# VH-VL binders against o27280, part 242

Target 1, 266 residues: o27280
Amino acid sequence: MDSMNVPEVLEIKRIVEESESVKTFIFSWDFRREVRPGQFVMVWDFRDEKPMSVSLIDPVRSEIGISIRRVGEFTDRVHGLSEGDLLGIRGPYGRGFELMGRDILLVGGGIGMAPLAALADEATARGMRVDALVAARTADELLFLDRLEAAGVNISTCTDDGSCGFKGFAHERLLTLEENHDMAAVCGPEPMMFQVMRILDERDVPAQLSLERYMKCAVGICGQCCLDDTGFRVCAEGPVFWSQELSRVREFGRYRRDPAGRRVPW
Below, E stands for the ipSAE of ESMFold2; O stands for the ipSAE of OpenDDE; V2 stands for 0.75 times the mean of E and O plus 0.25 times the DockQ between their complexes.

## First folded at step 9 (VH-VL)

Design R6 (framework fv_acasunlimab; at its last look DockQ between E and O 0.02; V2 from the best seeds 0.00; counts 0 for: pae E 16.0 > 2, placed apart)
Fold by ESMFold2-Fast, scan of step 9:
Structure R6 (fold): chain C 266 residues (1-266), chain A 118 residues (1-118), chain B 108 residues (1-108)
Amino acid sequence: as target 1 above (266 residues)
Amino acid sequence: EVQLLEPGGGLVQPGGSLRLSCEASGFTFSRYWMSWVRQAPGKGLEWVSAISSGGSSTFYADSVRGRFTISRDSSKNTLFLQMSSLRAEDTAVYYCAKSWIGRAFDIWGQGTLVTVSS
Amino acid sequence: SYVLTQPPSVSVAPGQTARITCGGNNIGSESVHWYQQKPGQAPVLVVYEDSDRPSGLPERFSGSNSGNTATLTISRVEAGDEADYYCQVYDDSSDHYVFGGGTKLTVL
């Protein structure tokens, strides 16, 4: 149990180039410590550690994969590593996705497809019908299309600039898709997730949403907890929440907070 | 006030049919999966059937498959269980229950007694 | 179909701690929910998602789930806690809700 708080030093077994800015790092994993889609691990480069969603869970090959987007100093250093190099991994942490029913809609934006790719594998393994709406700013930023297709997922794409599939935002594309689903899972930029949740709510589809900003609460480094007028706890353990929980959070989709706690529009 | 109201109960002959209803109030009924859970006299809880929020998917325990039909009418905020080919073993208190986060049942009806005898 | 095993009864004196177990193969990978049922009444959710409590429930009720056993713990037991307790999981491989057989808690 406390072993989850001690990083295990693992060798990078394989690196997959997902795009110009995203790589998946694959490690051997002992599945006596089970990992579920939607959970994350803390990745330690022996200087800093950051939470990263698990994007591949393969008990048959005894492997996990962690997809990392190049966005800053830590991720730049990790992207500079090669097969055979070492990283510290601890976890898994957080609540994973929960599956219900015969069919599921996945809606992913950018790197948000990473945890959804792992979920797609689990859902197809359980015999669910899986439809995925994969969204990005440009065609080059669409992730995991080949992997999803290989898994038997029905794929729809959209790009903001129209370079691949539907031209427009995820929620605009979703309005043209009239399939009924027993549940949905959504991961991506918070404004996208808010718009998608609103449509799914109107269609009576229960959804789970994965929010990166709640990953630190799950490992106990959250410093503050706030309540809205209904008494709902804002710093609930994540990163995965049902839409019924998020609809009561006043901040979701409307504004974020800076390091000083001030409201900042999206 | 959030509640599930189950009007009445019934005495039915073996081989007979009966429809149960459950009226929801105080929440947006159409957004939630709903279930029927039964309890035979002096026995434990047994899940019977579930229906997805949009009504497109239905699920049944092996003991009732092919004999019971779950349905919902979101315009009336009502859940139904159509019971056919009833057996003495179906005698139980039937509860309607609302699914919440994590597939738990957070709101339950008061239960309605179904007795199958001649 | 998944099977949950509970002891049929547990007895405890007032003020002591009651522990009710729910056994299942690899149940630690499932989310376990607990219900309290008093005679002639509908069940009431007392613990969900292994360890969370609904609003208004006493902090004396807590849960844990690891390996092959989930446990409902009731601290400083009161006479009013006397009831039947049921564990429940959702088996996503079959889309079945599964209940344990129930445990009668007697407070003497």
Scores: ipSAE 0.658, ipTM 0.836, lowest interface PAE 1.6, mean pLDDT 87
Fold by ESMFold2, look of step 10:
Structure R6 (fold): chain C 266 residues (1-266), chain A 118 residues (1-118), chain B 108 residues (1-108)
Amino acid sequence: as target 1 above (266 residues)
Amino acid sequence: EVQLLEPGGGLVQPGGSLRLSCEASGFTFSRYWMSWVRQAPGKGLEWVSAISSGGSSTFYADSVRGRFTISRDSSKNTLFLQMSSLRAEDTAVYYCAKSWIGRAFDIWGQGTLVTVSS
Amino acid sequence: SYVLTQPPSVSVAPGQTARITCGGNNIGSESVHWYQQKPGQAPVLVVYEDSDRPSGLPERFSGSNSGNTATLTISRVEAGDEADYYCQVYDDSSDHYVFGGGTKLTVL
């Protein structure tokens, strides 16, 4: 009776240039299909289909935004599109972030700030205090700073090369930040997330982290997004996991998998 | 201040039952896996049982499976161990322990002695 | 079930380095944690994830793990380091937490 999830072909309503390498594609969206921060969609360019995080959830304007970093052939093609062009979208999928308490810390690296920007909007709308540590390799890769500031988020920045804010890694900057948060949400490069998770766990701050693995079906059937040792499917049981769930996972932060499923070092 | 408090324990006859409790404070109890670990007199540490953060998954050492039941009550920040069909070999100090990164145990209670003898 | 093997005792002179081993089949693929226990007290975590230290632990405590052996190293041993030491892993295949048999460190 019910069809498998199929892409809905949508017109690109607006394109926002977030940086030289990141664009946000905005679509009209019927919010009878609820979208939560931390969920993802599969973006189809009529040739290939890839998972992308939702960065804007605006039920008032009936819009969603999907932020895409240019990193390869698929994303190069999508970045070449214009307003009015078509993309297929299926979803949303996965477990999103849960908010708790009054004070939340966001730690985002690069494009990992995309789902956290959506979470920040929800948290500030609920009256929570939001601190964000926004990390990148260079200043020009820091994402969503103006949006976060306008929302009332307290921003700390971190760049590998020191071109903006703290010079060094996100976990090093985290050691200098206040330790009184009720929860944290973390998304970015897996080595960064591993180091940040260790610090947050030592400080006894409940943390949710968003993982990425290779996906094909996005609904948990094909098994392509599994984590070693636990059988967790990132598309079904995640992509957002509590830090305690990840502490059972040997592979987290230690290696990654290529599209053929082979272990490769970080 | 992070703390695990274990009132209870005591002397029980073989075949008897006893319920241990462990009250947590200073951290968000519902977010962490919890375990019981025991130590017989003059012996080493032996893991007994674990329970997931939400309570949906429970795990037991082979030596206690079918006789012990672990549970938790998040509204009271309390971990429990219901022990039944006790044997002399169950005589030990029982610790509650909080799981941490890598499945380490970072916080331990002071332990409660359970003695099984006639 | 997965088995961890420790020597029952190690003796060391003050100021020297103590090495306590924990043997296990392919233990290098596991995260190994170490606990110190003094008489009548609960265990205290001194090393986790093979080589990391909880906040407040002195740098004299260090760890390593490769192949079939994990090692806790205590440099510049002091009389106060005299205790029992346990290694521990979580074995995914059995869903069990496993402790070694313990090693009594004696400071001569």
Scores: ipSAE 0.000, ipTM 0.450, lowest interface PAE 16.0, mean pLDDT 85
Fold by OpenDDE, look of step 10:
Structure R6 (fold): chain C 266 residues (1-266), chain A 118 residues (1-118), chain B 108 residues (1-108)
Amino acid sequence: as target 1 above (266 residues)
Amino acid sequence: EVQLLEPGGGLVQPGGSLRLSCEASGFTFSRYWMSWVRQAPGKGLEWVSAISSGGSSTFYADSVRGRFTISRDSSKNTLFLQMSSLRAEDTAVYYCAKSWIGRAFDIWGQGTLVTVSS
Amino acid sequence: SYVLTQPPSVSVAPGQTARITCGGNNIGSESVHWYQQKPGQAPVLVVYEDSDRPSGLPERFSGSNSGNTATLTISRVEAGDEADYYCQVYDDSSDHYVFGGGTKLTVL
C-alpha cells in the first residue's frame, strides 16, 4: 500500500505515560493502510513536523501507537496535549524490520525501544522466541517492560547506573550473553548500536539496525537525511538497515549531520 | 572471489537417496543464511530449503518437508542437502544460494543436476 | 500459499524500455527481489528490496513496488538483456521463499 503524503488529522484516542519523558499517543488507524514495525510517521502539530517511530500496531483494536520523547520545543508542545486533541499524521514511511528465523534478539536503548516493542509483538504473534536487551540510563527510563513481559518476551535489563539489571552499557551486557540468535534487531543511541553491531558481526548474527537522522521530507527528495559516501537516504532506504549496509556507511557511529548540514560528532 | 560449488548431483532411482554439497569461498560462510533452490527442466525457480547462519533453524518447502534435510558445516564452509524418498518430480537443477541484504540471494552456485528416473 | 504472478513473456525492440510485472496480494507491503537468468546459467540478482540495485548492475535496471504489483524496468534494452526474469518475496506467514513463474524477455 502507498503511504499518504498528506497529513491526516487524527484524534488522540489515548495517552500512555511510559516514563517521565516518554508518552505513547494512541490513534485509530485504518489498517487497509499497512504499517510495519520499524517504519515511521511524520507527526504534525500544525506548527512543525517531526518523524516518529510506530511503537504499537494493533489490528484488533484498529489502533497504532506513537511513542514520543520530550526533548525539545515540538515534543514539549505535543506532550502538553490531552486525549481528544488533534494531531496530523502522514505515512507510514521507510523500510521496516524484516523477520526471519525462530528466535530473535532485540537490543534497544531508551526511546529506541519504541520500534522494537512493535517488532516484539509481531515476532511473538508469529510464535518466535524473543529475547530483549532493554537498556537505559536509569531504571525509571526503561521502556515497555510490562508490555514486553506480557507478550512473552524474555527480558534482560541494563542501566548505566546499575539501578536495574546489569550495570553498564548494552554492548557490555551483550558480551556476557553467550547465546546466539537467528537474527537481531537494534535501535538506540548510535554509539550503542555501533558497538552492538560489531559484537553481532563477530558472532555471525545477522542484524538490522534502525538509524536516526535529521529528516525533513520523509519521501527521499530533500536529501537532508542522506548518509555520507553511500547516498543512502534514511527516510527511503531506511531507517532500518542491515549491518552489511551500515558497514559501508563511514559516518555510522562516528558523526551525524545537523539541520544545517554540519557534521556533529557523537 | 566469491564462489559456490555444487558437487553431488547425478542419477538416482525413485525412492532413492542423494546428498548434495555446496562449498563456499570468498566470504564469511558462517555469517549468512543459506538456501537450496531448484529448477525443473524448462520450469521456473522453486525454493527448497533454508538454514540459519548458525544452523539452529531449518526451513523447508512443503513439497520436500520430511524427505529433505538441510545442514551446514562451518568448519568446512559447506552446505548440505540430504535428499531421501526421491520422486520423479524432484528432478531438477539444484542451486545453492547465499542470502544477502534482506531476504534476497546475491550469490548462486552453477547448480547440479539431479535426475530421478527408473 | 503466497503466489506471485508474472507474464510468461515480454518482447521489446532494442533501445526501448521493457517492463516486467509481478503480481501478488498486497505485494507492495513486501520486499521484492528480481533475478536474471540466461540460458544455461545460474540466476543473478538484479534488483533487491523493491528498487535497490546491486553494485555492478547498470542503471538501466530499476524496480518499483506498490499495491498489488511490482515492476522491473529495463531501459534502453540491449540484446544481452534477453533472459528469464524472476521476482521473489519471502512469505512471513509460512516462512517460504516464493518465486514468480518467470518472464521470458525477448529482444526483437
Scores: ipSAE 0.551, ipTM 0.833, lowest interface PAE 1.3, mean pLDDT 94
ESMFold2 (binder alone), look of step 10: mean pLDDT 93; pTM 0.956

Design R7 (framework fv_acasunlimab)
Fold by ESMFold2-Fast, scan of step 9:
Structure R7 (fold): chain C 266 residues (1-266), chain A 118 residues (1-118), chain B 108 residues (1-108)
Amino acid sequence: as target 1 above (266 residues)
Amino acid sequence: EVQLLEPGGGLVQPGGSLRLSCEASGFTFSRYWMSWVRQAPGKGLEWVSAISSGGSSTFYADSVRGRFTISRDSSKNTLFLQMSSLRAEDTAVYYCAKSRIGRAFDIWGQGTLVTVSS
Amino acid sequence: SYVLTQPPSVSVAPGQTARITCGGNNIGSESVHWYQQKPGQAPVLVVYEDSDRPSGLPERFSGSNSGNTATLTISRVEAGDEADYYCQVYDDSSDHYVFGGGTKLTVL
């Protein structure tokens, strides 16, 4: 675990169009600077800097991938870049996922599948049986299905509108799956993660959940990335937390903070 | 080589029972949802039943619910279909099939004929 | 329950393009998969997720899906393409797999 405070300017080697709103930017990476699934990097476009989860970790090809959803001015500018253009990258930061047991369930919603795709690669390389529940609002927003299939992952899909797989929410789909797993990893909208966590707790499945809350700055002001009840700093103590840690947090799944620190419903 | 092998089917009287098996090789059987799909002589494909990778979730077509039971033994890479209260309308070639992304069937067994007649 | 409608037969001359349709209510919002079945053989997946092709399949096989109709397109048809073709979706509301009735492709 190394704290990296100086951005390295890297060339965009490849861009993969994951969906209309999501792109994966692939960079050559020196793996003397170790990176683990669940960690994030700060992406700098020479104007603004934002945290992004690592979605591809490939030491054989010496590459990392960063998947970015277009949701605002910064991400819109980054989406306008081409192969050969430059971005600043610093990190990695945060604690990554820990794997345990022989069987893992991944539950991802939207862009939350990005860190879980990297985790799926590690779990399959370790010889674990991997089941993934991939959830999105529509079929067009389901991410990494071909990559997960290529890795040997058993996939279930779920869309709010019924355009692919089960019609409904991730937790509703999970209730129809009676399988027990040695562990689970969950990443997506906080309300989804809260409902999924409750089901996994009832099934005695230990789960790790990734909180990618809005942050005002990279390694920033402690208050900007704190959890309401516990004071955990996402960038220092997260973004990955065990379900036992999150079960005590009243804020989790109910509201978040905007840049001014005000409570905002999901 | 990726393969699903179905040992031969059988002839059974109406009201009788029969168990089908499907042996998988060349892929990690325990990671995939499996299904049974049947085809009556000269007719189209009809999905019968599906089972999740770990075996805890099972699904059935309305026509067989309560009469058929799907199961799997991942330690033996084998899928089963226990058929009971068989009817003449159940006469068909039964295929085991592996599911991919989006619930497509990318690998199929060779099929086993089940004949229900007196 | 959800129903997929296919024409019972389509005829095409060698070298021409065959189009096999699969009709369903708002099928454009579903993922459609296509299978080829030759006499006495198990089905073979030829198109999945509307337009993706399995490794090893000829580029001549392609798919599209919008509105109420999905289409399997076979370009430069060869005698070996003569077979029954089935479309398939997954009905999310019931957790049921649904097949179309099948289309017999005849290469004249």
Scores: ipSAE 0.007, ipTM 0.403, lowest interface PAE 10.5, mean pLDDT 83

Design R8 (framework fv_acasunlimab)
Fold by ESMFold2-Fast, scan of step 9:
Structure R8 (fold): chain C 266 residues (1-266), chain A 118 residues (1-118), chain B 108 residues (1-108)
Amino acid sequence: as target 1 above (266 residues)
Amino acid sequence: EVQLLEPGGGLVQPGGSLRLSCEASGFTFSRYWMSWVRQAPGKGLEWVSAISSGGSSTFYADSVRGRFTISRDSSKNTLFLQMSSLRAEDTAVYYCAKSKIGRAFDIWGQGTLVTVSS
Amino acid sequence: SYVLTQPPSVSVAPGQTARITCGGNNIGSESVHWYQQKPGQAPVLVVYEDSDRPSGLPERFSGSNSGNTATLTISRVEAGDEADYYCQVYDDSSDHYVFGGGTKLTVL
């Protein structure tokens, strides 16, 4: 690692409560360091460092936002911070989403809506028509609906329990939506992304999928990217992949890797 | 075998019309964005037109907009470029090209020469 | 419109490293693709998505992209590498594919 990847200590300017388990931390950002939707940063709490997707890119206010779900010790500590507290941030890293055409479909599950919210802002600013399918287990876990609406996005929702919108899974809702999109971007639990990818492939819609487990590979932490039967370099890829690359990976949607690199069923 | 075959091309007078075709085999044609890229003799590559996988969106370089029409027929695995109001500066080898994952062109036709001359 | 700038020519001795640059405003935020074209032939993709190589291509070909410059690097250059090289991006603001002007690589 070279010296240009040293974490910069930044003050938390604002914290937005997205849900009971998700907060967006907003920092001032010097946009001489390029940031694109789909990229991530390493967040350092002065003890541990974790990759987090960029969920807000606001050059007008000179701010970025990082949305973090409370799932373990590191994220519990970060959620305990207040405006004015400090975090180390380095990056951005990884491949961003690529936009093509006039009409885009976004399919987000849970916290996977975070990088897609940043993409929605860029797509709408570019003049694209944006349809978003926002999926979660319950209505309280649907994220960024107000922000998407403010950006002019056409929103469809689904919840597993039927508490908001369509009752069912993202792929079941997708089957009821119009097929006319030039591209799609998908982010969420891997089994959801696999099912959505299958439908988009049948509709001949090129899709980009964002895989959190490959964020560490982009910064040289390669324990999770050891197996690849497609011939592309998993350790150099990510987190964004085109669906045609993922359709050849036997493990996508079927197996995951634990911290030791072992295959574990979903 | 994965390939793009470009029958056609030829000599046409200024103001004339010509239709180019590109026949795909060895891959699922309907799943990919397709483009036409041209190269004037001794010059560099210039993108001309693109069509989305489903055919609902078409895009054109400023130099050809309003004169050229890109289309596709997935039942025939064929890409077309209808050229009208042809000018001497349209003289070039025309390549059809398949978009790879992420917008690169991974498969190219052999090219067909279009000469616009009196 | 988006413009990619390449040097018209680069000369290198066999066994040395050739570097071909592609300049563009904020090109580091784009994905850059590179093509090799030999006389009378269609272009061949040699690097895609900034740094990835198609299967079967020699590891001597590599790419990088940051800031305002993308670079195609060919190490241990061979006579057979002599060709025209083009960089290419997709400009999402206009939905246009954009090629650089091309660089003639001369070996010897």
Scores: ipSAE 0.277, ipTM 0.721, lowest interface PAE 4.2, mean pLDDT 86

Design R9 (framework fv_acasunlimab)
Fold by ESMFold2-Fast, scan of step 9:
Structure R9 (fold): chain C 266 residues (1-266), chain A 118 residues (1-118), chain B 108 residues (1-108)
Amino acid sequence: as target 1 above (266 residues)
Amino acid sequence: EVQLLEPGGGLVQPGGSLRLSCEASGFTFSRYWMSWVRQAPGKGLEWVSAISSGGSSTFYADSVRGRFTISRDSSKNTLFLQMSSLRAEDTAVYYCAKSYWGRAFDIWGQGTLVTVSS
Amino acid sequence: SYVLTQPPSVSVAPGQTARITCGGNNIGSESVHWYQQKPGQAPVLVVYEDSDRPSGLPERFSGSNSGNTATLTISRVEAGDEADYYCQVYDDSSDHYVFGGGTKLTVL
């Protein structure tokens, strides 16, 4: 059968506590099934299945990692698991990030740093110079700082409350950073990504942005996965889009859709 | 009307120099990586050079590195290729091409013939 | 440097399916793009990101990419499909764009 449609039951090899609300679950992985930064997998706890971005890709150790924030019943159950416990994994799915040039800017908000951490590893491995702007509401919600530092990434931080680094939002911090880059990658809350995209467009920096909100329909045709009547679908065509594609989508940064397909403000 | 317009090329003797230009219209030129791709008579496509959207990064095929210089003037929506120390093997139709995200080329110029011979 | 290998020619009868291959080491991990070039004309992008089609291109053009081989498939071939076809990748280890040698499609 197609490995994309059949979950593999894998043992949790290691769990890393990233913060009070985020854990990274690490599994042995057969890299005959390629995984790229920006792709996601479906995680099955034998009751519910949810899409999760891959946050660690390590072919040397034959491991992948999946970072999960505790926000509801499914994630609470998964956070209650221990090393040695089992989860179902299928995929990978979706379009990954594509690298170009000599230097890259990463802009991540909260759990959005998860796919960007995997991208940072790939970018540094191929010799790119990597600058990361890591944003969160508070200092204890900043993720992957030690891992990024160990990889040689040049890090800037900002928090909404000023508890670490610049006091303010990601786009406000970005305005104080004058360096140009060959490309950028952005992942975080959609309002943050919209503001960051505007600044990068003005600076003529091509950017890729990861949209995760509708990935629960990974293998099917789903109206909720369409950003507009433009035909973009997160599960089929995304989750990673170039900024020039998103600039034509009226929904981006303004509203989302509920299960009935109705517009709901952010 | 999205297009890339290349003025005519020329005949140059070996060791000579020539500058190619490519004028863009119908899109925001400054936002895209641009490339030059050539095709020798009866042969396949060969990538020559690329320049980042901001112009700070340039890339060259091994066969032209040190001899060719790519540049851009976003105020004039124009891409340039300055060719020096030309060799007979540089004889080709030269296309300017706009990079599509995902690293494809979605818009191509009409091509300009450069002939290097005595 | 990265090398893409294409057969020099492929022949097909009208209405049949043409398959043009592009070989490369672990090419399944790359994004492959395909171009159609008719004599005296500039290339035209016909498939990008392995399997996506530009707006206005017929559904007859499709692509796949797995392992060491990417394939451009043209179903229900028409006389007007006769052209040279090139595959292309971006080698991010060298920041080089790489083209295959080209395949001449002849429609009988």
Scores: ipSAE 0.626, ipTM 0.819, lowest interface PAE 1.7, mean pLDDT 87

Design S1 (framework fv_marstacimab)
Fold by ESMFold2-Fast, scan of step 9:
Structure S1 (fold): chain C 266 residues (1-266), chain A 118 residues (1-118), chain B 112 residues (1-112)
Amino acid sequence: as target 1 above (266 residues)
Amino acid sequence: EVQLLESGGGLVQPGGSLRLSCAASGFTFSRYWMSWVRQAPGKGLEWVSAISSGGSSTYYADSVKGRFTISRDNSKNTLYLQMNSLRAEDTAVYYCAKSYIGRAFDIWGQGTMVTVSS
Amino acid sequence: QSVLTQPPSVSGAPGQRVTISCTGSSSNIGAGYDVHWYQQLPGTAPKLLIYENSDRPSGVPDRFSGSKSGTSASLAITGLQAEDEADYYCQSYDDSLSDYYVFGGGTKLTVL
């Protein structure tokens, strides 16, 4: 195996269609390189390289999976690939989720369920009780429900349009759920994560949140972190942060950056 | 009863090392961020270090960065502060404190005195 | 040196009202961060007295109240008692500093 900082060219072993816009690409993996839920890899299509969260970690089959949503030119090209085609993979990078306690809550929005699905697998394998709140705009965008159910996860759903489960947003649904979790892990759109974090803080539930924009910090690209108007410590490593770390970031859930680097509201 | 109990303080020479412990009881220790806050004789309160509930994230005041290491053992309900390269200015009572809503500290230990002197 | 400014001392007679101020800046209290207050009796550890600007922990009498306005906060103590004689510290948060948790310098309350 090549070093972690050099892409290894791997064959796409299997492709799972998760939805109209999401596919999981499965590769053989040598687990002498540890991979933890919440970590990401750099995916190289021989033109561009992009960070992608690891969504499947299976040491028994010697496989990892990477779930990719179709959102631009890179992901459109990758979605056009077939079983047997090649991609460059390097990593894993970043800080993964840390499991604690006995009863845990997962809150995922859209593609944010991808790293949480890997975490659910680990938590259930450890004998933990797992509740998952799976949120999306529509029923067709709810991800990993069959996989979570097969793992024994207690699933709650919500959709903005009411096409499946609770009609409303993740934080509105969370208010109707029990308050007895030892920890939570949250991944999804930043405004959703901010609202969920506030509720979990009020319930005194420690939460870990995965931020896509901080994946760049873990590989040495610090521009986004420096643009935050918070004085946030550069020693902090993404993409997973505790809620008390993110409460320091005044821009979290409130502002994003435009192409010129200017602060704009969500 | 909710309690934090510090130990390990004492007299140490400049450049020396000391390890503080804080034993927690009466609450689910593994759920909470923990901090060390110090108070020099006759002076005010100064935050020193914080650690996340699971132990993966640690934070330090600039005055102690590179010299102090915060850690925890959730199986033993114990918080630690390893203090290296101690300076006279580190002389203080060191309090163990539990984080609360709004970044407050709701539960404090009794404190343990660290004296750095020749 | 303290980041938040408090008067070094205040005094009052039993039954009177006193107010202790805590002055911050646009990067802490003025940025919307909550203010918390601690009471430290002589020779003891600090105790949380007020959190999130105005909330009281269980067991704290309603004689103690907190408020926040702009870049400042205040602790009001009504019906002063001899037992209130202590040092009082405000605390907030400042993510523009390396030392995120920021304390006031403390105010010694003397009950005459």
Scores: ipSAE 0.005, ipTM 0.422, lowest interface PAE 14.2, mean pLDDT 84

